# VH-VL binders against q9ybr6: the designs that were tried, part 27

Target 1, 148 residues: q9ybr6
Amino acid sequence: MSGSVLDEEAEKLMDYDYLLEKLYKKVPPKSGTSEYRIPEPQIIRIGSQTVIRNFREIAQALKRDPKLVARYLQKELATAASYEEESGQLILNVKVSRKVVNQFLQLFMKTYVRCPTCGSIDTKLLRQERAYMLKCEACGAEQPVKPI
Short names: E, the ipSAE of ESMFold2; O, the ipSAE of OpenDDE; V2, 0.75 times the mean of E and O plus 0.25 times the DockQ between their complexes.

## First folded at step 6 (VH-VL; framework fv_acasunlimab)

Design e04 (at its last look DockQ between E and O 0.37; V2 from the best seeds 0.70)
Fold by OpenDDE, look of step 7:
Structure e04 (fold): chain C 148 residues (1-148), chain A 120 residues (1-120), chain B 108 residues (1-108)
Amino acid sequence: as target 1 above (148 residues)
Amino acid sequence: EVQLLEPGGGLVQPGGSLRLSCEASGFTFSSYAMSWVRQAPGKGLEWVSGITGSGGYEFYADSVRGRFTISRDSSKNTLFLQMSSLRAEDTAVYYCAKDWDTAFIYFDYWGQGTLVTVSS
Amino acid sequence: SYVLTQPPSVSVAPGQTARITCGGNNIGSSDVHWYQQKPGQAPVLVVYDNSDRPSGLPERFSGSNSGNTATLTISRVEAGDEADYYCQVWDSSSDHYVFGGGTKLTVL
């Protein structure tokens, strides 16, 4: 049954999405019980650019390299991003709201920081050839995550 | 002018599959998150699925998770919803909705909707 | 799951003020959006970010949000305002859009 290339791609996407959801949906944290909060992004708009002033602090709270978090935002916002090592600021070549930035940072935390098994933030990302592996230092769980 | 056109609705048997499409125009398609929202006959609005502007994140309602797949083709300015393992309770008018931003804020534009009927 | 609660119906006489409530746990900390849906039509945004109004909407439409209740207020109600109204939020805990059950506004 030569399903159309479109059907095969759709099936592959479904399988992939299903797998991803299974990977992330173990125990939904009770709404409001997440004691760990990342700082709210401090945003300044300059022309067509958005500057996150406290980006270094945010990255520290996320326990990830600022450059990694910057790459993530660059991808999600479909824009160029420049991290300034001296100031600790991130410059985005797009106008974006604090709300949107915050949403993606929260998603970053959920995807690349928080252990889906035990909820711990004591995790590390291991780079693999085609994916990242999220390894939990608290419970030992390992989960593949999409590459950034 | 923002336009959202939703062809592809129709009658399908339980267990069947259907792919919905939403053709978008009048805005930079890749800059905005898109969602599908459905409404069963005589019922309220139910969010079904959403995808960020870049396509980096897809989210699904619990009721459709594992059965529906949202996707987008930026080259065609088209949003898709692949539906599989359809059930009678999936019968609804399906709306494509444009989000205000690249993430999930609110819907500023809606399509006219397309009817999907799941019946034996 | 996060739930938004609306009264199923509200009735008001022409020229009077209609108030449609949307209840949710700590909803006041969220941005609430409102949609109007007339019979046989797609929903239309009428209030966003609790109290902002899209361009082209009459000033008669307003919104507020505090505590556990968001409210859509329609002043000087007209026959044309008869519709279903839905409140909506993005639930960041579950990463879902959540709609209220809808309120049918009847103009008597």
Scores: ipSAE 0.883, ipTM 0.943, lowest interface PAE 0.5, mean pLDDT 92
Fold by ESMFold2, look of step 7:
Structure e04 (fold): chain C 148 residues (1-148), chain A 120 residues (1-120), chain B 108 residues (1-108)
Amino acid sequence: as target 1 above (148 residues)
Amino acid sequence: EVQLLEPGGGLVQPGGSLRLSCEASGFTFSSYAMSWVRQAPGKGLEWVSGITGSGGYEFYADSVRGRFTISRDSSKNTLFLQMSSLRAEDTAVYYCAKDWDTAFIYFDYWGQGTLVTVSS
Amino acid sequence: SYVLTQPPSVSVAPGQTARITCGGNNIGSSDVHWYQQKPGQAPVLVVYDNSDRPSGLPERFSGSNSGNTATLTISRVEAGDEADYYCQVWDSSSDHYVFGGGTKLTVL
């Protein structure tokens, strides 16, 4: 630590684990890179439908609401999509391969999550009318992105 | 039967513009990504631009970014390439290519190509 | 920026096996596709996903991909196989399709 006392927990200076946690929360994470990994879609086919069994985990890795990611896939695959909140599964009313799903999920990451200025994934979407703004919390950059 | 027909092409001067079209039939056009690939005389294949089935993403080779625009019209089953600020090195046969899926996987069908010549 | 390197030419006798290589940094992690182009004609897909054949293509066409090299193999080569052959990948980092420079197969 250099020069500053944590004002919330000043009396815990000798608790190394606690102090280390507070210090690392103040240190910004490194910018996101091409090494950011989205879980591989676990796909099964049921009739004319495709089920992504680990969709909740995928949406969590993308740092976005599963319903938003589902709407994105619905638009990009031109099919109905239904997110099952209890199971965390997504049902697509089309037969689609893992390769195609993964490619669009990578494009979602690049378009709606990763800051193009600094590469950080510490971002949020600001939704207004039919437009989105991507705001980077690491570098402060803002930019429009296309609507979902 | 899948068919891709590229009418158009022709001779233009440097700095000029030209729009290429590719009329598709035999498949559900909006379900597949499409690309333009060019081949200069005596040279190899060069991917120029691609667009997803939904039209949600379009990508460009560095050599054409900012000068060419890919688009698609599902009501006409037609892929377009708007070319501007043409240069002599853009002289090539331009092929339209159908992707296997709505994203970029591989080309399963190609058109027969159309010649674009850029010269004074 | 991703580059695929192919030999400019390969020559084989009829009935023998031709091997056309496609070199790229870590290409073994990519799905490689191969196209045949005869003079004055559009390219035709002959191998996709490293090793799969389109319906109707002869089983003589096969492919492999590992490490830094993908290979198109044409067994029992015949005169009709003379053509230019191109490898291709989709490079997700640049969002570009990339072709190799092409290999002219000559059947002696």
Scores: ipSAE 0.734, ipTM 0.891, lowest interface PAE 1.3, mean pLDDT 88
ESMFold2, look of step 6: ipSAE 0.730; ipTM 0.890
ESMFold2 (binder alone), look of step 6: mean pLDDT 92; pTM 0.946
OpenDDE, look of step 6: ipSAE 0.848; ipTM 0.926
ESMFold2 (binder alone), look of step 7: mean pLDDT 92; pTM 0.944

Design e05 (at its last look DockQ between E and O 0.17; V2 from the best seeds 0.00; counts 0 for: placed apart)
Fold by OpenDDE, look of step 6:
Structure e05 (fold): chain C 148 residues (1-148), chain A 120 residues (1-120), chain B 108 residues (1-108)
Amino acid sequence: as target 1 above (148 residues)
Amino acid sequence: EVQLLEPGGGLVQPGGSLRLSCEASGFTFSSYAMSWVRQAPGKGLEWVSGITGSGGYEFYADSVRGRFTISRDSSKNTLFLQMSSLRAEDTAVYYCAKDWDTAFIYFDYWGQGTLVTVSS
Amino acid sequence: SYVLTQPPSVSVAPGQTARITCGGNNIGSDSVHWYQQKPGQAPVLVVYDDSDRPSGLPERFSGSNSGNTATLTISRVEAGDEADYYCQVWDSSSDHYVFGGGTKLTVL
């Protein structure tokens, strides 16, 4: 017997609220090596869109401009993103799970926030003409990172 | 229908190089993360490498880091695995696997696999 | 590194219930997925997100996950269920896919 999965197109039309509930765990994730944790994304579905309700808080935890983080997610999710300054929410024109959003936020932390040398989150992201530079305020380390 | 075709396997000498390809069809290729998973003869499944849907992030198992390179060409709906400095322990059936989403969750589709044999 | 532990083999008689365990430290907080692999074939997803079943799979296949153990349950086992079964998670700490060692299910 070969198991089959739902048709991809049909799967994308499914109610992701169900998926979100299934992926929600009351038990906090395993404490990784990182002592610093960002808030879990609070996601709601509106039509074909995914809204991150607490996006401003997440961006603050990341110590980065919400618009920058939004651009990052837009690129990684291959979708349009709109940050609402008043509400602090991010609207994504795609159905995406909390788990996936969180995964990319964690990757953002690892790539654009955390110093790879000392592990500090006290860093600045400097935009150069063709590249970004991550500068650590704790140890002084500088490294190029992929452009957002 | 989702299809994953994996040409490129074969016999290679230790220290040699080989490039695997996986041609994908039946889904929006760029919207899904892709991975290579290998299985040595008579052994279990071992994840080798993964790449996000956009290609923005690449990940590697410790056993292949520095030797293997994963990439994708969205214009050709093709996933690649460039293998270098091949070792006997790299001998395995290599599977192309489609992820459920643009990041890494689980594999909903697998190719039939291609055999890579590293031997003198 | 995060390790998933499976028994190497499980044997059941036809019509009985097979239970394949996947052990991991606090695995209940992870999403566990299961694959079936028959000899000479590619793996096939049989359970995802701990307990969800892909379309086309019989209701005989079910999953659970709590504490330190995830379990794949196959009720009313048939000869055709003889295969290797693998559990899998994504480990965000190491950014690796992690597979269990696999369990060979033998139908007696």
Scores: ipSAE 0.346, ipTM 0.752, lowest interface PAE 1.3, mean pLDDT 90
Fold by ESMFold2, look of step 6:
Structure e05 (fold): chain C 148 residues (1-148), chain A 120 residues (1-120), chain B 108 residues (1-108)
Amino acid sequence: as target 1 above (148 residues)
Amino acid sequence: EVQLLEPGGGLVQPGGSLRLSCEASGFTFSSYAMSWVRQAPGKGLEWVSGITGSGGYEFYADSVRGRFTISRDSSKNTLFLQMSSLRAEDTAVYYCAKDWDTAFIYFDYWGQGTLVTVSS
Amino acid sequence: SYVLTQPPSVSVAPGQTARITCGGNNIGSDSVHWYQQKPGQAPVLVVYDDSDRPSGLPERFSGSNSGNTATLTISRVEAGDEADYYCQVWDSSSDHYVFGGGTKLTVL
């Protein structure tokens, strides 16, 4: 082949190698959604406080006692929290965004609800000797988790 | 004025250990998540590790998990990165970064960075 | 896990508009943040939450995010804008911050 053709092929190969390197950094995300959905927090900010209006529904989706989830948020946000049983609302003594609340609720799901072995949310949280155990009723796996 | 100062750094042999510190001032330290971000010479930014404001969660990039440990001491307003089993690929400028909130949202302030060189 | 893809370089004439892309599958569902880094300096936040500008930055820095592409737009580019630019997200699936590979903006 002529030198002009070979030069063009070499330049194409250099571009190809460049594109391959760029594509290897481009990996499709996972499915992008939780297998077990948590309702979006309905946030109202009142003065120095944040109210989560649908907190009972969120706790039900997490399969956990609202007071336990409230204690978790109180710990992670370093603030006083008050769960109003009658309304199902949570009052936090801090201004906090929906993004922050969502992040900690997703972490609660991963830490205290979802089985790390099979992904099932059919689990129980048991207290043993100052420790908590996450027991999966779907696959039988047990795992220690940090206390709330 | 928010300040993040990263003393420490230095030259370390492969397989060695080094502890980085980041001294924070100008904000309520315990109210914000903190991270370490590194940049190898001539390369881009790589997030290394992060810790929530409460210290309740610590996360690590896959490249450092099991070798690096992030921690914070609220009594000293100091963020730490304990590095062990160091490799040549860990050579980088290490920045501490302050998050906007107590969880992981975005970095509003960065330190000036400290150089760690891993070489024999 | 999640990868953000940026062009390695963008060149623009002074006074024109630079557009720096950040590609990621379904990135429009995330909040994207942008940092500027000049040689020998720490990064500086220039856009957060896709399109919001930190206090003190010129209004000519703006951003957008939809579908699979986020874009940093710098209008009326000047020599002082020559820098590396990084996009960033928090990936909740992996619990990692992820940076793009960076784009070098050159001002002719």
Scores: ipSAE 0.695, ipTM 0.878, lowest interface PAE 1.6, mean pLDDT 88
ESMFold2 (binder alone), look of step 6: mean pLDDT 92; pTM 0.946

Design e06 (at its last look DockQ between E and O 0.28; V2 from the best seeds 0.62)
Fold by OpenDDE, look of step 6:
Structure e06 (fold): chain C 148 residues (1-148), chain A 120 residues (1-120), chain B 108 residues (1-108)
Amino acid sequence: as target 1 above (148 residues)
Amino acid sequence: EVQLLEPGGGLVQPGGSLRLSCEASGFTFSSYAMSWVRQAPGKGLEWVSGITGSGGYEFYADSVRGRFTISRDSSKNTLFLQMSSLRAEDTAVYYCAKDWDTAFIYFDYWGQGTLVTVSS
Amino acid sequence: SYVLTQPPSVSVAPGQTARITCGGNNIGSKDVHWYQQKPGQAPVLVVYDDSDRPSGLPERFSGSNSGNTATLTISRVEAGDEADYYCQVWDDSSDHYVFGGGTKLTVL
């Protein structure tokens, strides 16, 4: 076994990678907590503004009013937002990445759309004076949520 | 220049409480998510808790959920970690980490860390 | 919980290329970031978004990510590169930052 220490390490790494690949092939993909996926945000940047081109479609997928989702993003991004009803686009007065927007949209779904009890997306958000209530139409569960 | 200063570490008994602070400067504090990451002696990095830029969302590792509370004061550019019911396994260097953006992507800046020792 | 797996150690001679792997289920679909930590120091970002390099880092540092394995590559390794290296992702399913176990790079 006249291989250099480097050759031995390379072989170990290769073997390690092979083992990892085998291991992960055997692990069934954990059924994502939610089979329901919202569309990825289509973003364009213009100057200091970020435009979500497919915002209407995203809001529709979330089964919520685009204005509500816009308010949510305004708060989380600490910026002003303008929803264009004709184009279905959202204009944010901040430069923000697709990754960040997507993360907050996912959080919105988890917080204000998905039932924490049964996982259903068939829910409605009820506004109360100082709170919001998420009501599930599938299982009947009611969950208070932070105001938007 | 981005600076993250972490005072507040020290020795505490099991079951005790400790509050860490991280004073941030050199960037718009409220625009970035912040996290605490700890490292036990001779061990790897473990994410502890994170908070979005606006403070709208708090997240915790399972190991600290219910015991630790992350918060931020934008007026003071300060991140906090309130630790309660401390255990020996909580002994670690605690790092304040700045996220790249207002949400959670990666850490572009780290504090020098503060040592928390939980021992009888 | 999502798990990242790193080899505990890698050894290379000066001037050679070091490769540190980070294994995870379908990690190629995630953004992987890498940190360097020298003894007694805080971690430092060395690669982000799989293959991007922060300003000020030498071109010797590079990254790749595909399938179930991300790789940090350090070419022309120097004594000063001796450190622990950690891979990291954000897991959307659990809403956790996840670190690999770390790899100690030894320069022989």
Scores: ipSAE 0.729, ipTM 0.878, lowest interface PAE 0.8, mean pLDDT 92
Fold by ESMFold2, look of step 6:
Structure e06 (fold): chain C 148 residues (1-148), chain A 120 residues (1-120), chain B 108 residues (1-108)
Amino acid sequence: as target 1 above (148 residues)
Amino acid sequence: EVQLLEPGGGLVQPGGSLRLSCEASGFTFSSYAMSWVRQAPGKGLEWVSGITGSGGYEFYADSVRGRFTISRDSSKNTLFLQMSSLRAEDTAVYYCAKDWDTAFIYFDYWGQGTLVTVSS
Amino acid sequence: SYVLTQPPSVSVAPGQTARITCGGNNIGSKDVHWYQQKPGQAPVLVVYDDSDRPSGLPERFSGSNSGNTATLTISRVEAGDEADYYCQVWDDSSDHYVFGGGTKLTVL
């Protein structure tokens, strides 16, 4: 493995899946992806928990409150989630892979952010009682979306 | 340990309806995404529909969208496929498949399949 | 609408190496999974995440994925390896699983 002797010792103390995810972080997305993209989750799995270290940055890219995105992941992963405001990290009480987290974050973007009419991410999510409405600021379309 | 049992199937006339079920055991059903995959006689595998572990997302192949509905009942550990407006080309062995995780990654277990024949 | 293309058949002599290809546009950026299906049976996973083997699978099953081609490699092929083999991906653009058309491996 390339790197310093210290890096090699650190990797021996970590799970093999973490090593593979570290290598994946060094490969940028190909040109066929959306111009606006969600930052790759920086995941560390500790025992039965998963920590997303850059969760604030991810929520900012999704243009939504981190606590809302955390609640979404709590629902979809059927687990407790704790957002740490000071560090911007999310702690999930489940062992989950980067692939699963990425898939649900992409689904969040498609469901609660991207306008289905024009494809713009310039949108607002408006809560009315027990319903969410997605309002597109680019084309003016509005539609209901399922609650989180 | 993991078992997927697809009771049912059978002969249905064109335009008819049929509900398939897949009874799961040996794992925590609600923790895994599930799919239906079909295989027409002498043909390859075709993914039909999938549902996340939470039931929050349901997806459908274009060939069945609007005619088939996937659902799950966690209290019965059962996956369902409601098929309607059936056509001859829907004739196939229908498998239920368990995903590795609560989202769509790959199938680690398959049922033995059940034959649906659409014929007059 | 993502398409995976496999050759319809591959023939190999016993003891030799079989290579079954799965073509797709930029498939190297996707995770490719492989299933073996013997006549009258349900499919069985033989490779996942491009190159990983499920528990209990022999080391002679291996996989690779780069560019526009993923490959399932079966070394020291035996008569018992005769089967149909399917590649599969999850396509995040369409939110669909996609299978290749299948490859019949014949051991001659």
Scores: ipSAE 0.748, ipTM 0.896, lowest interface PAE 1.2, mean pLDDT 88
ESMFold2 (binder alone), look of step 6: mean pLDDT 93; pTM 0.947

Design e07 (at its last look DockQ between E and O 0.57; V2 from the best seeds 0.71)
Fold by OpenDDE, look of step 6:
Structure e07 (fold): chain C 148 residues (1-148), chain A 120 residues (1-120), chain B 108 residues (1-108)
Amino acid sequence: as target 1 above (148 residues)
Amino acid sequence: EVQLLEPGGGLVQPGGSLRLSCEASGFTFSSYAMSWVRQAPGKGLEWVSGITGSGGYEFYADSVRGRFTISRDSSKNTLFLQMSSLRAEDTAVYYCAKDYDTAFIYFDYWGQGTLVTVSS
Amino acid sequence: SYVLTQPPSVSVAPGQTARITCGGNNIGSSDVHWYQQKPGQAPVLVVYDDSDRPSGLPERFSGSNSGNTATLTISRVEAGDEADYYCQVWDSSSDHYVFGGGTKLTVL
């Protein structure tokens, strides 16, 4: 009689695992936070300056004004930044590594581009008098963000 | 020479608060991210919190989120960790760690650590 | 959460080579850093960016990182190398520093 109870529990566990698998299959893959991949910065170091050669492309990928992204980097790196509209390059008055630049760009994306509610990158940053508002065009969510 | 001094450790009761400080010298303080790393007795290293060089970003381990606050005062070259709602599991040596850069790369210098004991 | 796995202990005889592994999912795509901690002391950086060595450290210390495993190698092990060793990465997905569980290296 003890063998039947173990078999029933094993069947229940199999059913549970099967149900879990089915539940995981029915959970639409969390819309793969398509790791929106920001292009890697192409960096050239000249003396005490760092030039991001493909900065315009990066800003485009972020769907933000290059000047805004430049101001952000200026603040986070505590340095002067100059965006060249003709070349699309950003000149930073500091020696900084690609890794650091990438980290801040990723943080920019997380903070000022990606919707925290639905994960969409279809968002707008609205400047209000003393604050910025991130508005999602996909889900309609609005979130205050720190001013740049 | 880079120096990191960590006063402020001690004995505190569960539910209590404690503020740690780390006085930095020998480098441009505002140019480097700083972190707190703790080590419970006989255990491994656990990252607690980090702050970028400019102070623009603060990050916390899940275990301390909502209870701990990291901050820095550039005028005093000092890193702080405000701890609240302390638990027995928060008992550890707390290290101040200097990051290699203004963001989070790796720790090139560590303080000697300060012991925080949470006990009734 | 991203997890780094280290063996709890490694034992070697003096003059032999110690290898301490750090396992993580696709860890080869991350920069791995290593720290040495002697009893009663603060950790000290011994390897950074997978394989680079801080100035002042002996050439006996080296690192590698590929696939799912990073490795700290200590050649010609000395009694003074007895310590705990920790691997570390920055997890950009969670914005956390992650440490391995540590490996105690014993010199027999």
Scores: ipSAE 0.889, ipTM 0.945, lowest interface PAE 0.5, mean pLDDT 93
Fold by ESMFold2, look of step 6:
Structure e07 (fold): chain C 148 residues (1-148), chain A 120 residues (1-120), chain B 108 residues (1-108)
Amino acid sequence: as target 1 above (148 residues)
Amino acid sequence: EVQLLEPGGGLVQPGGSLRLSCEASGFTFSSYAMSWVRQAPGKGLEWVSGITGSGGYEFYADSVRGRFTISRDSSKNTLFLQMSSLRAEDTAVYYCAKDYDTAFIYFDYWGQGTLVTVSS
Amino acid sequence: SYVLTQPPSVSVAPGQTARITCGGNNIGSSDVHWYQQKPGQAPVLVVYDDSDRPSGLPERFSGSNSGNTATLTISRVEAGDEADYYCQVWDSSSDHYVFGGGTKLTVL
């Protein structure tokens, strides 16, 4: 009984479930890794102004307060910037291309988000007087970063 | 009319130092990234260093990192390159180049260049 | 670091078309810019963003970029087009500008 067709059936079912499970776990997603992608800015240029429609989503991807990222862009683009909290849009008082915005957002990630020691984006900024400290929650490294 | 003027240059000994300047006019200086690009005699163009319009970021080619420092003074509309620990391979014409935008996109205007010679 | 490769020279008769290539790994994903440098002069931008011309440049100058090759095309070449030509990109991974080695265009 136990050494015949029933045992063969159980072996086949076990093999099938094993292979199916192996195929579906092909590439487990990695969360909290150093690899990160910033959403592409959705730009509208109106007269001498530039509106970034998805700015809240961009700030969320950078893991930072939208007002902080807005102040950064205000400094780097040498223009007035205002964040519209209800809509999540940023208004820049300069005509600027998506390329330039992307370049500064990538530099923000490298400067104020990514841990230079381990590459993790699991970090926070600690405000001390007029200085910023970048603290990595993954490896514990701390370092000063230039103020915004 | 955009102008970039690199007065100076000169002869220095190996291991010496020299500061280059580039005087800008005809545009809002602080609104544009700036770079230094060099060209050794008979050779091609080599980007040396760049600085964003705000001065918030400075970048350097590997061949000069740690020896050269780029800076800008918006009150004087002047770009600088402080060169130290100079070597024979630093001999080149050094160009000041204006970027199209406050970040690094492409160069729309170039200075006339100034010759730096490093010889023993 | 990222490398752009250009032929060292190209020769063309007046009135014909010159094509100068700029090779790079996946260069089609970058914006390519081209500069002309005549003897004793600073470089001058002649094409930006792969195919766009600065104001005042003749329509004879054009460009394309796809895959691993960008190309500067100069149609109806004139003696005044004799110069060195450089391609350039910004490499965001290294935060460096990169120039090709240059191509000397000789007008026969």
Scores: ipSAE 0.620, ipTM 0.846, lowest interface PAE 1.9, mean pLDDT 87
ESMFold2 (binder alone), look of step 6: mean pLDDT 93; pTM 0.948

